# VH-VL binders against q8ixk2r445to577, part 5

Target 1, 133 residues: q8ixk2r445to577
Amino acid sequence: FFGMLQNKGLTDYCFDYNPPDENQIVGHQVILYLCHGMGQNQFFEYTSQKEIRYNTHQPEGCIAVEAGMDTLIMHLCEETAPENQKFILQEDGSLFHEQSKKCVQAARKESSDSFVPLLRDCTNSDHQKWFFK

## First folded at step 3 (VH-VL)

Design N7
Fold by OpenDDE, look of step 13:
Structure N7 (fold): chain C 133 residues (1-133), chain A 121 residues (1-121), chain B 112 residues (1-112)
Amino acid sequence: as target 1 above (133 residues)
Amino acid sequence: EVQLVQSGAEVKKPGSSVKVSCKASGGTFSNYAISWVRQAPGQGLEWMGVIIPILGYANYAQKFQGRVTITADESTSTAYMELSSLRSEDTAVYYCARYTRGDKPYYMDVWGQGTLVTVSS
Amino acid sequence: NFMLTQPHSVSESPGKTVTISCTRSSGSIAYNYVQWYQQRPGSAPTTVIYEDDQRPSGVPDRFSGSIDSSSNSASLTISGLKTEDEADYYCQSYDRSNYHVVFGGGTKLTVL
């Protein structure tokens, strides 16, 4: 699967990554932004290695969850996907992070009107449902 | 072959508004974005903004924020660019252009013939 | 934000080779693809190069594009120059921070 990764509950919001330094794409947080279908910042790929890959840039980035964190951070992709970069996009639309055993949920960023994907306990909420468009 | 056909030349007074149309013939707006680019006499190309008709999403150059409105009608395959509070400096040929979306690069593969807008008192 | 800088004008005799540069002021020139447009007097622009080095159908192979990361610039090269190549040429790229299209200032090519 590839393209915009859109949330079902938070209508019209998609995964978005736009690092401040275009020459250094790792270490920043993935956010949610209105789906516009234009930018490479909203283009992701779900790979056979269970990666969510940001492959519109070289070297390619892969979304990771750092220890003790609930945010999605961009790391470099590895030849073999590390455990903290493995996600399962299930048939019901849930996006499950294997290592933390939590689901990716669209959430409001604290003290902000912006939104971010966060790891939360898995529920049946539409805010935890995702699809490629 | 897809073509973009623009409305005719306009003569406007300062402070007024102009709305230029851009109709796609031989195809639709599906899966494409429509940009507006202007060119003052003897000057270079200046990007004004873009619309993605299928999404209703529009983005504008900072220079024209608050003064330009880009819209589209998918049923007629027509995009519109409205520029308000016209000034003499807005005298230019205005082009619409189609470019790709998504993971592909944004290049303008089809251009309208241009619309001359003259602003004079 | 960044700017694309082109020489104001270049000139060369028929049959020769000419190169037009397009330098990006900030960020990597390779981060986003560069396009080149040709504009003859009194006409709308037409694409001659897209995706740095690709030619649209109908554009002769005399036209070529390249990227030089060391100088952070793109180049349009026209070999076997013909009188009909006399035109203004514009480079164009894309800013991922604001999703804006960015044009170079244009280069006037005169065939001597």
Scores: ipSAE 0.375, ipTM 0.827, lowest interface PAE 1.8, mean pLDDT 93

Design Q1
Fold by OpenDDE, second read of step 4:
Structure Q1 (fold): chain C 133 residues (1-133), chain A 119 residues (1-119), chain B 107 residues (1-107)
Amino acid sequence: as target 1 above (133 residues)
Amino acid sequence: QVQLVESGGTLVQPGGSLRLSCAASGFTFSNYWMTWVRQAPGKGLEWVANIKQSGSEKYYVDSVRGRFTISRDNAKNSLFLQMNSLRPEDTAVYFCARGYKFTHPFDYWGQGTLVTVSS
Amino acid sequence: QSVLTQPPSVSVAPGKTARITCGGDNIGRYSVHWYQQKPGQAPILVVYDDSDRPSGIPERFSGSNSGNTATLTISRVEAGDEADYYCQVWDSSYDVVFGGGTKVTVL
């Protein structure tokens, strides 16, 4: 699967990554933004290694969850996907993070009008359902 | 407990103006999008306008654009609807409701206030 | 803007199951919410995000959404379920769209 990763509940919002420096793509938080299909910032790939890749640049980036965090941060992809980079996109649309045993949910950023994907306890909420567009 | 109370509805003549108010309590008002929904006598629900948490974004149904203005005062936990150039077809019960844009439903509604536009 | 189509009325016998449909182009892509309204009262949210149920709403109320049709299902219908029901979505133009409403009559 590849393309825009869109949330069902938060209608018309997609995974978005816009690093300050396109040559240094790691270390920043993945956010949610209106799906626009323009540029490289909203193109992601779900791989057979259960990675969510940001592969518009070399080296490729992979979404990771750092210890003790509930945010999605861009790391470098590795030849063998580390445990904190493994996600399961399930048939019902839920995006499950294996290591934390939590689901990715579209959420409002605290004290902000912006939105971000966050790890939360898994529910049947449409805010936890995702599809590639 | 969450509470929304509308006020300001009355009888007005065509071409007149009216300002509705909605007083919110029991929740962090500034965290929510707010909406006005109206219902003409014997008819269905019709969305009127939305306003973002900060008030920076406002959206309207086409039939009221240019005539109605939605606004809010987060410090006073209040939502407003300024209605100008009123028409008979604007006659309805006007409900205030809270929600989130793009996904969240309107989980709490006021009891509504009746606006009657008639000569 | 999007159009949501509901049947104007549904009749159901007590104890039976009522199904209220809400049709829209690719409505399955959106989160559909359902409201119950009784005469002289404000609408009440009964189902949200297609199939989630607010606290206090009986489990007899359920929802589904796929393709071009969302459905509100009321099982074991009782007299108190007689009301108007509205489906609702947010469209891509940031507008809110309600269905025309369905009057459920309990026979």
Scores: ipSAE 0.006, ipTM 0.607, lowest interface PAE 10.6, mean pLDDT 92

Design Q3
Fold by OpenDDE, second read of step 4:
Structure Q3 (fold): chain C 133 residues (1-133), chain A 119 residues (1-119), chain B 107 residues (1-107)
Amino acid sequence: as target 1 above (133 residues)
Amino acid sequence: QVQLVESGGTLVQPGGSLRLSCAASGFTFSNYWMTWVRQAPGKGLEWVANIKQSGSEKYYVDSVRGRFTISRDNAKNSLFLQMNSLRPEDTAVYFCARSFHYPKGFDYWGQGTLVTVSS
Amino acid sequence: QSVLTQPPSVSVAPGKTARITCGGDNIGRYSVHWYQQKPGQAPILVVYDDSDRPSGIPERFSGSNSGNTATLTISRVEAGDEADYYCQVWDSSYDVVFGGGTKVTVL
């Protein structure tokens, strides 16, 4: 699967990654933004290694969850996907992070008008359902 | 408790202008999208306009575009709808609603304010 | 712009089950919300995100959404359930679309 990764509950919001330096694409947080499909900031790929890749630049970035965190951070992809980069996009639309045993949920960033994908306990909420568009 | 109170609805002539207000209380107003929905007498619900938390984004139903302006004052917990060039078909009860960008739909509505456009 | 189609009316006997459909192209891709409105009152959210129920809403109210049809189900219908019901989605570009509404009559 590839394209914009859109949330069902938070209508018309998509995964968005816009690093401040295009030559240094790792270490920043993935956010949610209005789906627009422009600038490659919203183009992602779900791979057979269960990675969510940001492959608009080389080297390619892969979304990871750092220890003790609930945010999605961009890391470099590896030949063999590390455990903290593995996600399961299930048939019901839920996006499950294997290592943390949590689901990715569209959520409001605290003290902000922004939205971010966060790891939360898995529920049947549409805010935890995602699809590629 | 969450409360939304609309005001400003009255009788106006076609071509006239009117400004509706919605006073919000009981929640962090600036955290929510806000929406106007109207209902003509004996008719269904019709979306009118949305406004983002910061006010940076505004969206309108086609029939009011260019005539209506949605705005908000987060410091005053207030939502507004400036209606210009009013038409008889704009006659309706106008509801203020807290928009759904949380795990709920339009979960709170005002009781509405009646706008009547007639000669 | 998406169009949501509801039957104009549904009649149901007390104690029976009412089903109100909301049709739309690929409506299953959207989160559908349902509102109850009684005469002279503001709408009340009764189901959100297809199948979730707000606090205070009886469990007799349930929802589903898949394919091209969302459905509001009211089990063990009571006289007080007589009302207009509207489905609603967020469409594209943050437009909001309501169905035409369904008048539920309790016989």
Scores: ipSAE 0.014, ipTM 0.653, lowest interface PAE 7.8, mean pLDDT 92

Design S1
Fold by OpenDDE, look of step 13:
Structure S1 (fold): chain C 133 residues (1-133), chain A 119 residues (1-119), chain B 107 residues (1-107)
Amino acid sequence: as target 1 above (133 residues)
Amino acid sequence: QVQLVESGGTLVQPGGSLRLSCAASGFTFSDYYMTWVRQAPGKGLEWVANIYSSGSTIYYVDSVRGRFTISRDNAKNSLFLQMNSLRPEDTAVYFCARDWRYFGPFDYWGQGTLVTVSS
Amino acid sequence: QSVLTQPPSVSVAPGKTARITCGGDNIGTKSVHWYQQKPGQAPILVVYDDTDRPSGIPERFSGSNSGNTATLTISRVEAGDEADYYCQVWDTSTDYVFGGGTKVTVL
């Protein structure tokens, strides 16, 4: 699966990554932004290694969850996907992070009016359902 | 068990001020978003304000913005609603509730405290 | 601006099924929660995320949501089910929104 990763509950919002330096893409937080499909900032791929890849840049980035965090941070992809980069996109649209045993939920960013994907306890909320478009 | 107990509701004149309190117990208070919901006599439920666990993120219904202030003291397991410039239309039972996860649901509610604004 | 529309009242005989509707533009794309409120009492969450039940809520309570209508269904209605019921959603423009409430009367 590839393309824009869109949230069902937070209508018209997609995964978005826009690092300050196009040549150094790691270390920043993945956010949610209105789906526009005009740039590479909203293009992601779900791989057979259970990665969510940001592969419009070299080297390729993979979304990871750092220890003790509930945010999605861009890391470099590895030959073998590390445990903190493994996600399960289920048929019902839920996006499950294996290591934390939590689901990715669209949420309002702390101290901001913007939106971000955050790890939360898994529910049937539409805000935890995602699809590629 | 989870318990929420509101207090501070009373009769006040228009233009007056009032501070409501909510005492929480039975859960890790600092881990949860909290909310105030009000209900005018014989009317439905209306969301008033939310505060995130850190207290740095706050949102209000438009009709109370600039007049009401939601706050919390995690060390005391307490939620507050400072109400200034009160209007007759603010008359209601005010409930504190636990916000399970920003988008809801509100999974636990207090019994409410009555605020009456009248000349 | 999101508006949720509920019928003001629903009457049902004991043992029968009550259905409370909550109408809203594209409400089927949102997570709907339902609350029960009896006179002089605090609301109680009875259904959340369209279909899920909190622990302690009887299986008689169920929910559905599609298109422009969410529905709370109470099967095998008992006298104790008489109450006001409110639907609720979150919206990016209006934050939390409640329906107007439905009074369920058990005949």
Scores: ipSAE 0.018, ipTM 0.662, lowest interface PAE 6.8, mean pLDDT 92

Design ca11
Fold by OpenDDE, second read of step 4:
Structure ca11 (fold): chain C 133 residues (1-133), chain A 119 residues (1-119), chain B 112 residues (1-112)
Amino acid sequence: as target 1 above (133 residues)
Amino acid sequence: QVQLVQSGAEVKKPGASVKVSCKASGYTFTDYYMHWVRQAPGQGLEWMGYINPNSGYTKYHQNFKDRVTMTRDTSISTAYMELSRLRSDDTAVYYCARAKYHGPGFDYWGQGTTVTVSS
Amino acid sequence: DIVMSQSPSSLSASVGDRVTITCKSSQSLLYSSNNKNYLAWYQQKPGKSPKLLIYWASTRESGVPDRFSGSGSGTDFTLTISSLQPEDFATYYCQQYYSYPTFGQGTKLEIK
């Protein structure tokens, strides 16, 4: 699966990544933005290694969750996917992070009008449902 | 065995366009990024851009953004690089090169395509 | 762009000599999470395509003789040929792939 990763509950919002320095693509937070499909910012791939790969850039980036955090941060992909980069995109659309045992939820960023994907306890909310478009 | 076979030498006039092909074999074409690198006579290696053959996504060096187009035909495992509005300083050998998985170097190269631009 | 600077631009040596080529990057090529340096070395002979020698700064590509070795970390890297053979006279390039690829200007190794 690849393309825009769109949220069901937060209508017309997609995973978005646009690092300020293209020579340093790791360490920044993945956000949600209106789905437009332009450029490299909203193109992702769900791989056989259970990675969510930023598959427009070389070297490839992979979304990771750092210890103690609930945000999605871009790391570099590795030959063997580390545990903190493994997700399960389930049939019901839920995106499950294996290491934390939490689900990715579309949420409003605190003190902001922007939106971000955050790890939350798994529920039946459409804000935790995702699909590739 | 992995092979990258490029199209033959080209002679062009200034202002014309050239399209070089690179046919891949011996591996799954869509699994590896294909890069293009050129080398002017007696000069070093210059990276031009890459294409993800799976998605078709391209990234070009800013020096070529308005003149280069990289494409691929997955049905025949072939990558293409087209350079337009040619000028004399575009005279070079053009290489396609496969990047290793996750990009740790270019492990296989085409034989190169000589492009000569002269009036 | 990450700028790669090689030294020297050219050198002459004899068969059996130990040769070192250095490469400096304008920013660190070390990725902290996996502790790998995103640096490669290539060999190019006249009229031929470049050949990958080393990647991850110190890992030899398959089929590359043991006399070739890479070392260094961060911004300073070295390619060493322990004992030059006749077939080793060529031009060598370093390349970073931490970001969009860039090459050093090359080092021409000539026979003395």
Scores: ipSAE 0.786, ipTM 0.922, lowest interface PAE 0.7, mean pLDDT 95

Design ca16
Fold by OpenDDE, look of step 5:
Structure ca16 (fold): chain C 133 residues (1-133), chain A 119 residues (1-119), chain B 112 residues (1-112)
Amino acid sequence: as target 1 above (133 residues)
Amino acid sequence: QVQLVQSGAEVKKPGASVKVSCKASGYTFTDYYMHWVRQAPGQGLEWMGYINPNSGYTKYHQNFKDRVTMTRDTSISTAYMELSRLRSDDTAVYYCARVKHYGSGFDPWGQGTTVTVSS
Amino acid sequence: DIVMSQSPSSLSASVGDRVTITCKSSQSLLYSSNNKNYLAWYQQKPGKSPKLLIYWASTRESGVPDRFSGSGSGTDFTLTISSLQPEDFATYYCQQYYSYPTFGQGTKLEIK
C-alpha cells in the first residue's frame, strides 16, 4: 500500500511530512494536512516490514514513536525495522502501533488549529481509521 | 548474478531527446531503488535522480527537474532515463545504479551509456 | 545539497606505499539512532564503472582486499590503502547517502 494516508473521521486530512531541511529529514513530527496529493509531503508506503515509509527521500524515512511519547516522529528506516517503527494497518482501517499497543488517532494539536496523528487507546472511532488513497 | 545492462551509445543533436534503458537481472527488480548518475568526460560523478520501481515514484535533482524523466517497466525489469532538450554539456556517460533500501552504497552499476551531443 | 570535499585532488605514489585520501562533508553523516555513518568509497578505473569499496564508512565490500580500509565519523573520513598494488591506480570517490546522494570531486591516484 502506498500513496496518501487519509483519515476517515477527520475528513480530507492526510499524513503530511515537510521537514525544514531536506538534508535532515529525521527528528520532526508527522502532521495532518488537507489532502492535496501534490509534492513529496504526502506520499507514504506501508511495507511488509510493518513500516510506514516516507519514500520521497533517500535514504527512506520511517515513522517511529519514541519512548514515552505519543507523537509520530520521522526516523531513518533500517534493514531490520526497530520495534518502535512497527505498525499494523488492520482490515478495519485501524493503525496499531505494536510496541505501545495503542492506535494512531487524528487529533487537534494542543493550543493550535492544526492536526496531528497521536497514539491513543484503541477505540472504534473513525478518527482512528486510515486508508491509502 | 546481479547485473545491470544498459542500452548502447547514442549520438544526438542539440535540442533532441535521448532515452537510455537499464535492464536488471539476478534480483527482484521492484525491491531496490534505481539511481541514475552521469559523468562528463574527465569529470566527476553527478547524481541525477532515482525511481522506486515498485511505486514508480521519482525524485530528480534540481538541475534536471525540467528535462529528465525516469520510468520503469516491471514486466521486463527495465528502468529508463529520458533527457530532453539536449545540449553539448549533456555529453557524458550515463549510469544506472542499484541501491538497497535503508541506505547503502551503489551496487551494482550498469556498464554505462555514452551520450554524445554534437551539432 | 551536502557538499563532499576530497583531498587531495590528485596523488602520485609508488607500489608498496601507504596512501591516505580524505573526505569532508558539509554536515554530519552520523545517524545517532544506529550510530552509523552514511558514507561510501568507490574506485573507478578508466573506461569502467565505479566499484563500491567501502560503505558505512568502514565496512569493506565483499571481495575488496584487506589493504583497503575506511575510517572516520561525523564529517571527516579517510580511505587508506596500506600497501599500494599496481591494480590500485585509479580514481577514488567518496559519497554520502545520508541525504540525496552527492559525491566528492574525486582523487586520482597515479603511479610515481
Scores: ipSAE 0.785, ipTM 0.921, lowest interface PAE 0.7, mean pLDDT 95

Design ca21
Fold by OpenDDE, look of step 5:
Structure ca21 (fold): chain C 133 residues (1-133), chain A 120 residues (1-120), chain B 112 residues (1-112)
Amino acid sequence: as target 1 above (133 residues)
Amino acid sequence: QVQLVQSGAEVKKPGASVKVSCKASGYTFTDYYMHWVRQAPGQGLEWMGYINPNSGYTKYHQNFKDRVTMTRDTSISTAYMELSRLRSDDTAVYYCARTGFKYGSAFDYWGQGTTVTVSS
Amino acid sequence: DIVMSQSPSSLSASVGDRVTITCKSSQSLLYSSNNKNYLAWYQQKPGKSPKLLIYWASTRESGVPDRFSGSGSGTDFTLTISSLQPEDFATYYCQQYYSYPTFGQGTKLEIK
């Protein structure tokens, strides 16, 4: 699967990553933004190794969840995918993080009009459903 | 054995275009990035950009983004680099070189280089 | 772009000498999660393509003689040739791949 990763419940919002410095892409949070399909910020790949790759950069970035956190942070991809970078995109559209046993949910950022993907207990909410477009 | 074989030397006039090919063998073409690096006479190495042969996605250095086009033909494991609106300072040896897929790696294999001369 | 600066630009040495080339990056090339430095060294002889010598700052590429070694971390790196051989006279480049590739300006190693 490749392209924009769009949320079903939060209509017209997609995974978006725009690091402040293209020479330092690790350590920043993945956000949600209106799907526009322009540039490099909204193109991701779900791989057979269960990674969500930000493959518009070299070296490629892979989304990870750090210990004790509920945010999606960009790391560098590695030859062997670390446990905190493994996701399962299920047929029903749920995006399951294997290590935390939680699902990725589109959520409003506190005290903001912005949106972010966060780890939450798995539900049948459309805000936890994702598809590639 | 891994090999990258490039097309022959080119002589062009200013304003013209040049297209260099790089044929890969000895490995799965779509499992590695293909980069292009040039070297002006007596100068250092300059990265131009890369292509993902699997997806066709390209990234060009800003210095070349308006003049360079990188493509590939997976059926013959060949990468192409086209540079347009040539200038005298584009005179250089152009290399194709591969890097590992998925994660950042060094250039482990290089083509033999293609000399492009731009002169009036 | 990450700027790579080598020192010296050129040097003369004799067979058997210990040679050291330095490379500095404008930002750290160390990735904290895997503790690896995204730095490579290349050797280039006249009329030939660059040849990979060292990657991950200190790992020798297959077939590279033991007299070549890489060291350093963060922003400061060194290539060392412990005992210079006749075939080692060439130009050497450092290169970072922490981001989009950039090269040092090169170090030309000549016979004294």
Scores: ipSAE 0.645, ipTM 0.892, lowest interface PAE 0.9, mean pLDDT 94

Design ca24
Fold by OpenDDE, second read of step 4:
Order: sequence, then structure tokens, then C-alpha cells
Structure ca24 (fold): chain C 133 residues (1-133), chain A 120 residues (1-120), chain B 112 residues (1-112)
Amino acid sequence: as target 1 above (133 residues)
Amino acid sequence: QVQLVQSGAEVKKPGASVKVSCKASGYTFTDYYMHWVRQAPGQGLEWMGYINPNSGYTKYHQNFKDRVTMTRDTSISTAYMELSRLRSDDTAVYYCARTPRYHGTAFDIWGQGTTVTVSS
Amino acid sequence: DIVMSQSPSSLSASVGDRVTITCKSSQSLLYSSNNKNYLAWYQQKPGKSPKLLIYWASTRESGVPDRFSGSGSGTDFTLTISSLQPEDFATYYCQQYYSYPTFGQGTKLEIK
């Protein structure tokens, strides 16, 4: 799957990644922003290795969850996907992180008007449902 | 064996378009980026852009953004580069070259090159 | 664009000689996240496509003879041929892929 990764519950919001340096793309948090379909910041790939790749830049980045965290951080992709980079996009639209056994949920960032994807206990909420567009 | 085979030499008039093909074999076409690099007679190498054959996403050098189009047909493992509004200084050998996804843009396999001559 | 500068532009040498080609980049090619230098070396013979020799600044591509070696980090890199062979006379290019690819102007290695 390729393209914008859009949330069902938080209408018209998509995964968004805009690193401050296009040549140093790792180490920053993935956020949610209005889906605009313009540019390269909202283009992602879900791979057969269960990665969510940011592949509009080289080297390519892969979304990871660091130990003890609930945020999605961009790491470098590896030839063999590490466990903290593995996600399952299920038929019902839920995005499941295998290592933490939690689901990716669209949420409001603390003390902010912005939105971010966060790991939460899996529910049937539309805020935990995603689709590629 | 792994190889890239390009289409034959082209002779074009100024203002015309040229479309070069690059057929991949011996490996999974979608696992590697396909780049295009040209070399004018007696000159160095100039990167034109790349396409991700899996997603179709392209990145062009700014010098070619308004004239180059890179496409692919995954069913036949073939990449295409079309250059429009040709001029004499577009005369060059055009190469397709692949890069491993994990090695950035180090070109490990090259096509044999396609000579494009632009003359009135 | 990152500018790559090779030196010398040309040189003459004899079979058995030790040859060193230098490449300088206008910016550091060291990626902090993986501590790798995004620098490659290529060999090109007349009428032929370039051939990858070295990537990650110092890793030899499969099938490349041991006499070829790459070294350096940051902005200064070298390609060394320890003992020149007849088939080594060609043009050599460095290339960075830290950003969008750019090449050095080339070094033509000719027989003395």
C-alpha cells in the first residue's frame, strides 16, 4: 500500500512527517496533519515486512516505537525489520504494533492544538482505524 | 545474471521528444530504485532523477523537472525515461542504473547506455 | 547540490605503481545516525558504462580486486590502487549519495 495514511475518526487527517533536514530524516516524531496530497511529507509505504516507510527521502525511514514510549519516531530502515518497526494493518482498519501489542490512535497532542498518532490499548474506535488513500 | 538492457540509439530534431527504455532482469524489479544518469561526449556524469518502481514515486533533478518524465511497467520490469523539448546540448549517452534500497544511491548495476543525438 | 572535487584531473602511471586519487566534498558525507560515509567510487572505460568499485567510502563491491581500496571520512576521501594493472587504466569518478547524487569531474588514469 502507498500514499496518504488517513485516519477514519479524525476526519481528513493523515500521517505527516517533515524533518527539519531532508538529509537527516530520523529522530523526529510523526504527526497528523490535514490531508493535502501535495508534497512528499504525507507519502508512506506499508511493506511486506510490516514496515511503514517514509520513502520519499533517501536513506529511507521506517516508523518505530522506542522502548517505554507511545509516540511514533522515524528510524532508519534496516534490511531485516526490527521488532519495534513492525505494524499490522488489519482488515478492520486497525494499525497494530506487534511489539507493544497496542494500536495506533489519532490523538490530540498534550498541551497543543496539534494531533499525533499514539499507541493505545486496542479498541473499536474509528480513531484507531486507518486507510491508504 | 543481473542486468539492465536499454533501448537502441536515437536521433532526434530539436524540439522533439525521446523515450528510452530500460529492462531489468535477474532480480526483483521493485526492490531497487531506478535512476537515470547521462553523460555528454567527453564530459562527466549527470544525475537526472529516480523512480521507485514499487510505488511509482519520482524525484527529478531541478534542471530537468519541466522536461523529464520517468515511468515504469512492473509487469515487464521496464523503466522509461522521456525527455521533451530536446536541444543540442541534450546529446549524450543516457544510462539507467539501479540502487539498493539500503545503500542509498550507490549504483551497482548499469545499463549499457543509450546514445541520443539531437541535431538539426 | 553537494560539489565533488577530484584530484588530479589526470595522471600517468606505470604498471605496478601505487596510485592515489583524492575526492573532496563541499559538505560532510558522514551520516550521524549510522556513522557511514555516503561516498562511492566508479571505474569507467571508453565506450562502457561506469562500474561500481567502492561504496560506504571503504567497502569493496563484489568481484572488485583487493588492490582497490577506499578510505576517508567526512569531506576527504581517497581511492588507492596498490599495484596498478594494465586493465586499470580508465577514468575514475567519486560520487556522493548523502544528498541527491553528484559526481566528481573524473580522474583519467593513463599509461606512462
Scores: ipSAE 0.668, ipTM 0.905, lowest interface PAE 1.1, mean pLDDT 95
Fold by ESMFold2-Fast, scan of step 3:
Structure ca24 (fold): chain C 133 residues (1-133), chain A 120 residues (1-120), chain B 112 residues (1-112)
Amino acid sequence: as target 1 above (133 residues)
Amino acid sequence: QVQLVQSGAEVKKPGASVKVSCKASGYTFTDYYMHWVRQAPGQGLEWMGYINPNSGYTKYHQNFKDRVTMTRDTSISTAYMELSRLRSDDTAVYYCARTPRYHGTAFDIWGQGTTVTVSS
Amino acid sequence: DIVMSQSPSSLSASVGDRVTITCKSSQSLLYSSNNKNYLAWYQQKPGKSPKLLIYWASTRESGVPDRFSGSGSGTDFTLTISSLQPEDFATYYCQQYYSYPTFGQGTKLEIK
C-alpha cells in the first residue's frame, strides 16, 4: 500500500510528516493534518515487514514508538526492522502496534487544538480505523 | 549477476533534450531505488535525483528540478532519465546507481555510464 | 545540503606505501539510535564507474581487499590503504547518505 493514510473517524485527516529541516527527519512527531493530493509530507508506504515508511527522503524514515511513550515519531529505517517500528494493519482498518499491544488512534494533541496519532487501548472506534487513499 | 546497463553515448546541440536508459538485471527491480549521478570532465560526482521503481515516486535535486524527468518501465526493468534544454555545461558522464530501498543509501551497483556531449 | 570536504585533492605515492585520505562533513553523520555513521567510500579508475569500497564508515564491501580500511565517527573520517598496490592508483570519493547524497570533491592518488 502506498499513499495518504487517512482516518475513518476524523474525516479529511491524514498522517503527515513535515520536519522543519529536510536534512534532519529524525525525532519529530508524526501529526494529523487535512489530506491533500500533493504527496510528499503525506506519502507513506506500508510494507510486508509491517513498517510505515516515509519514502520521500533518503534515507527512508520509519514510524516508531519509543518505550513508555504513546506518540509516533520518525526514526531512520534499519536493515532489520526493530519491534518498535512494526504495525499490523488489520482487516477492519485498525493499526496495531505489536510491541506495546495498543492501537493507533486519532486524538487531540495535549494542550492544543491540533490532532496527532497516539497509542491507545484497542477499541472498535472509527478513530482507530485507517485506510490508504 | 547483478548488472546495470546504460544506453550509448549521445551528442546533442544546445537546447535539445537527451534521454538515457538504464536496464537492470540479476535482482528484483522494484526492491531498489534508482539514482542518477553525473560527472563533468575532470570533475567530481553530482547527485541529480532518484526514482522509487515500485511506486514511481521521484525526488530531484533543486538544480535539476525544472529540467529533469525520471521514469521507469517495470515490465522491462528499465529506468530513464531525460534532461531538457541542454547547455554546454551539461556535458558529462551520466550514471545510474542503485540503493536498497529497505536498508540505506550506499550505491553498491553502478551502470557503466553514458557520455553526453553538448556542443554547437 | 550536507557539505563533504576531502583532503588532500591529490597525492603521489609508491607501491607498498601507507596512504591516508581524510573526509569531513558539515554536520554529524552519526545516527545515535543505531550507532551507525552514514558514510561511504568509493574508488574510481579512469573511464570506469565508481566502485563501493566501504559503507557505514568502516564496513568493507564484499570482495574489497583488507588493505582498505575506514575509520572515524561524527564529522571526521579516514580511508587508509595499508600497503599500496599498482591497481590502487585511482580517484577516491567519500559520500554521505544521512540525507540526500553528497560527495567529497575527490582525492586523486597518483604514482610517484
Scores: ipSAE 0.152, ipTM 0.739, lowest interface PAE 5.4, mean pLDDT 88

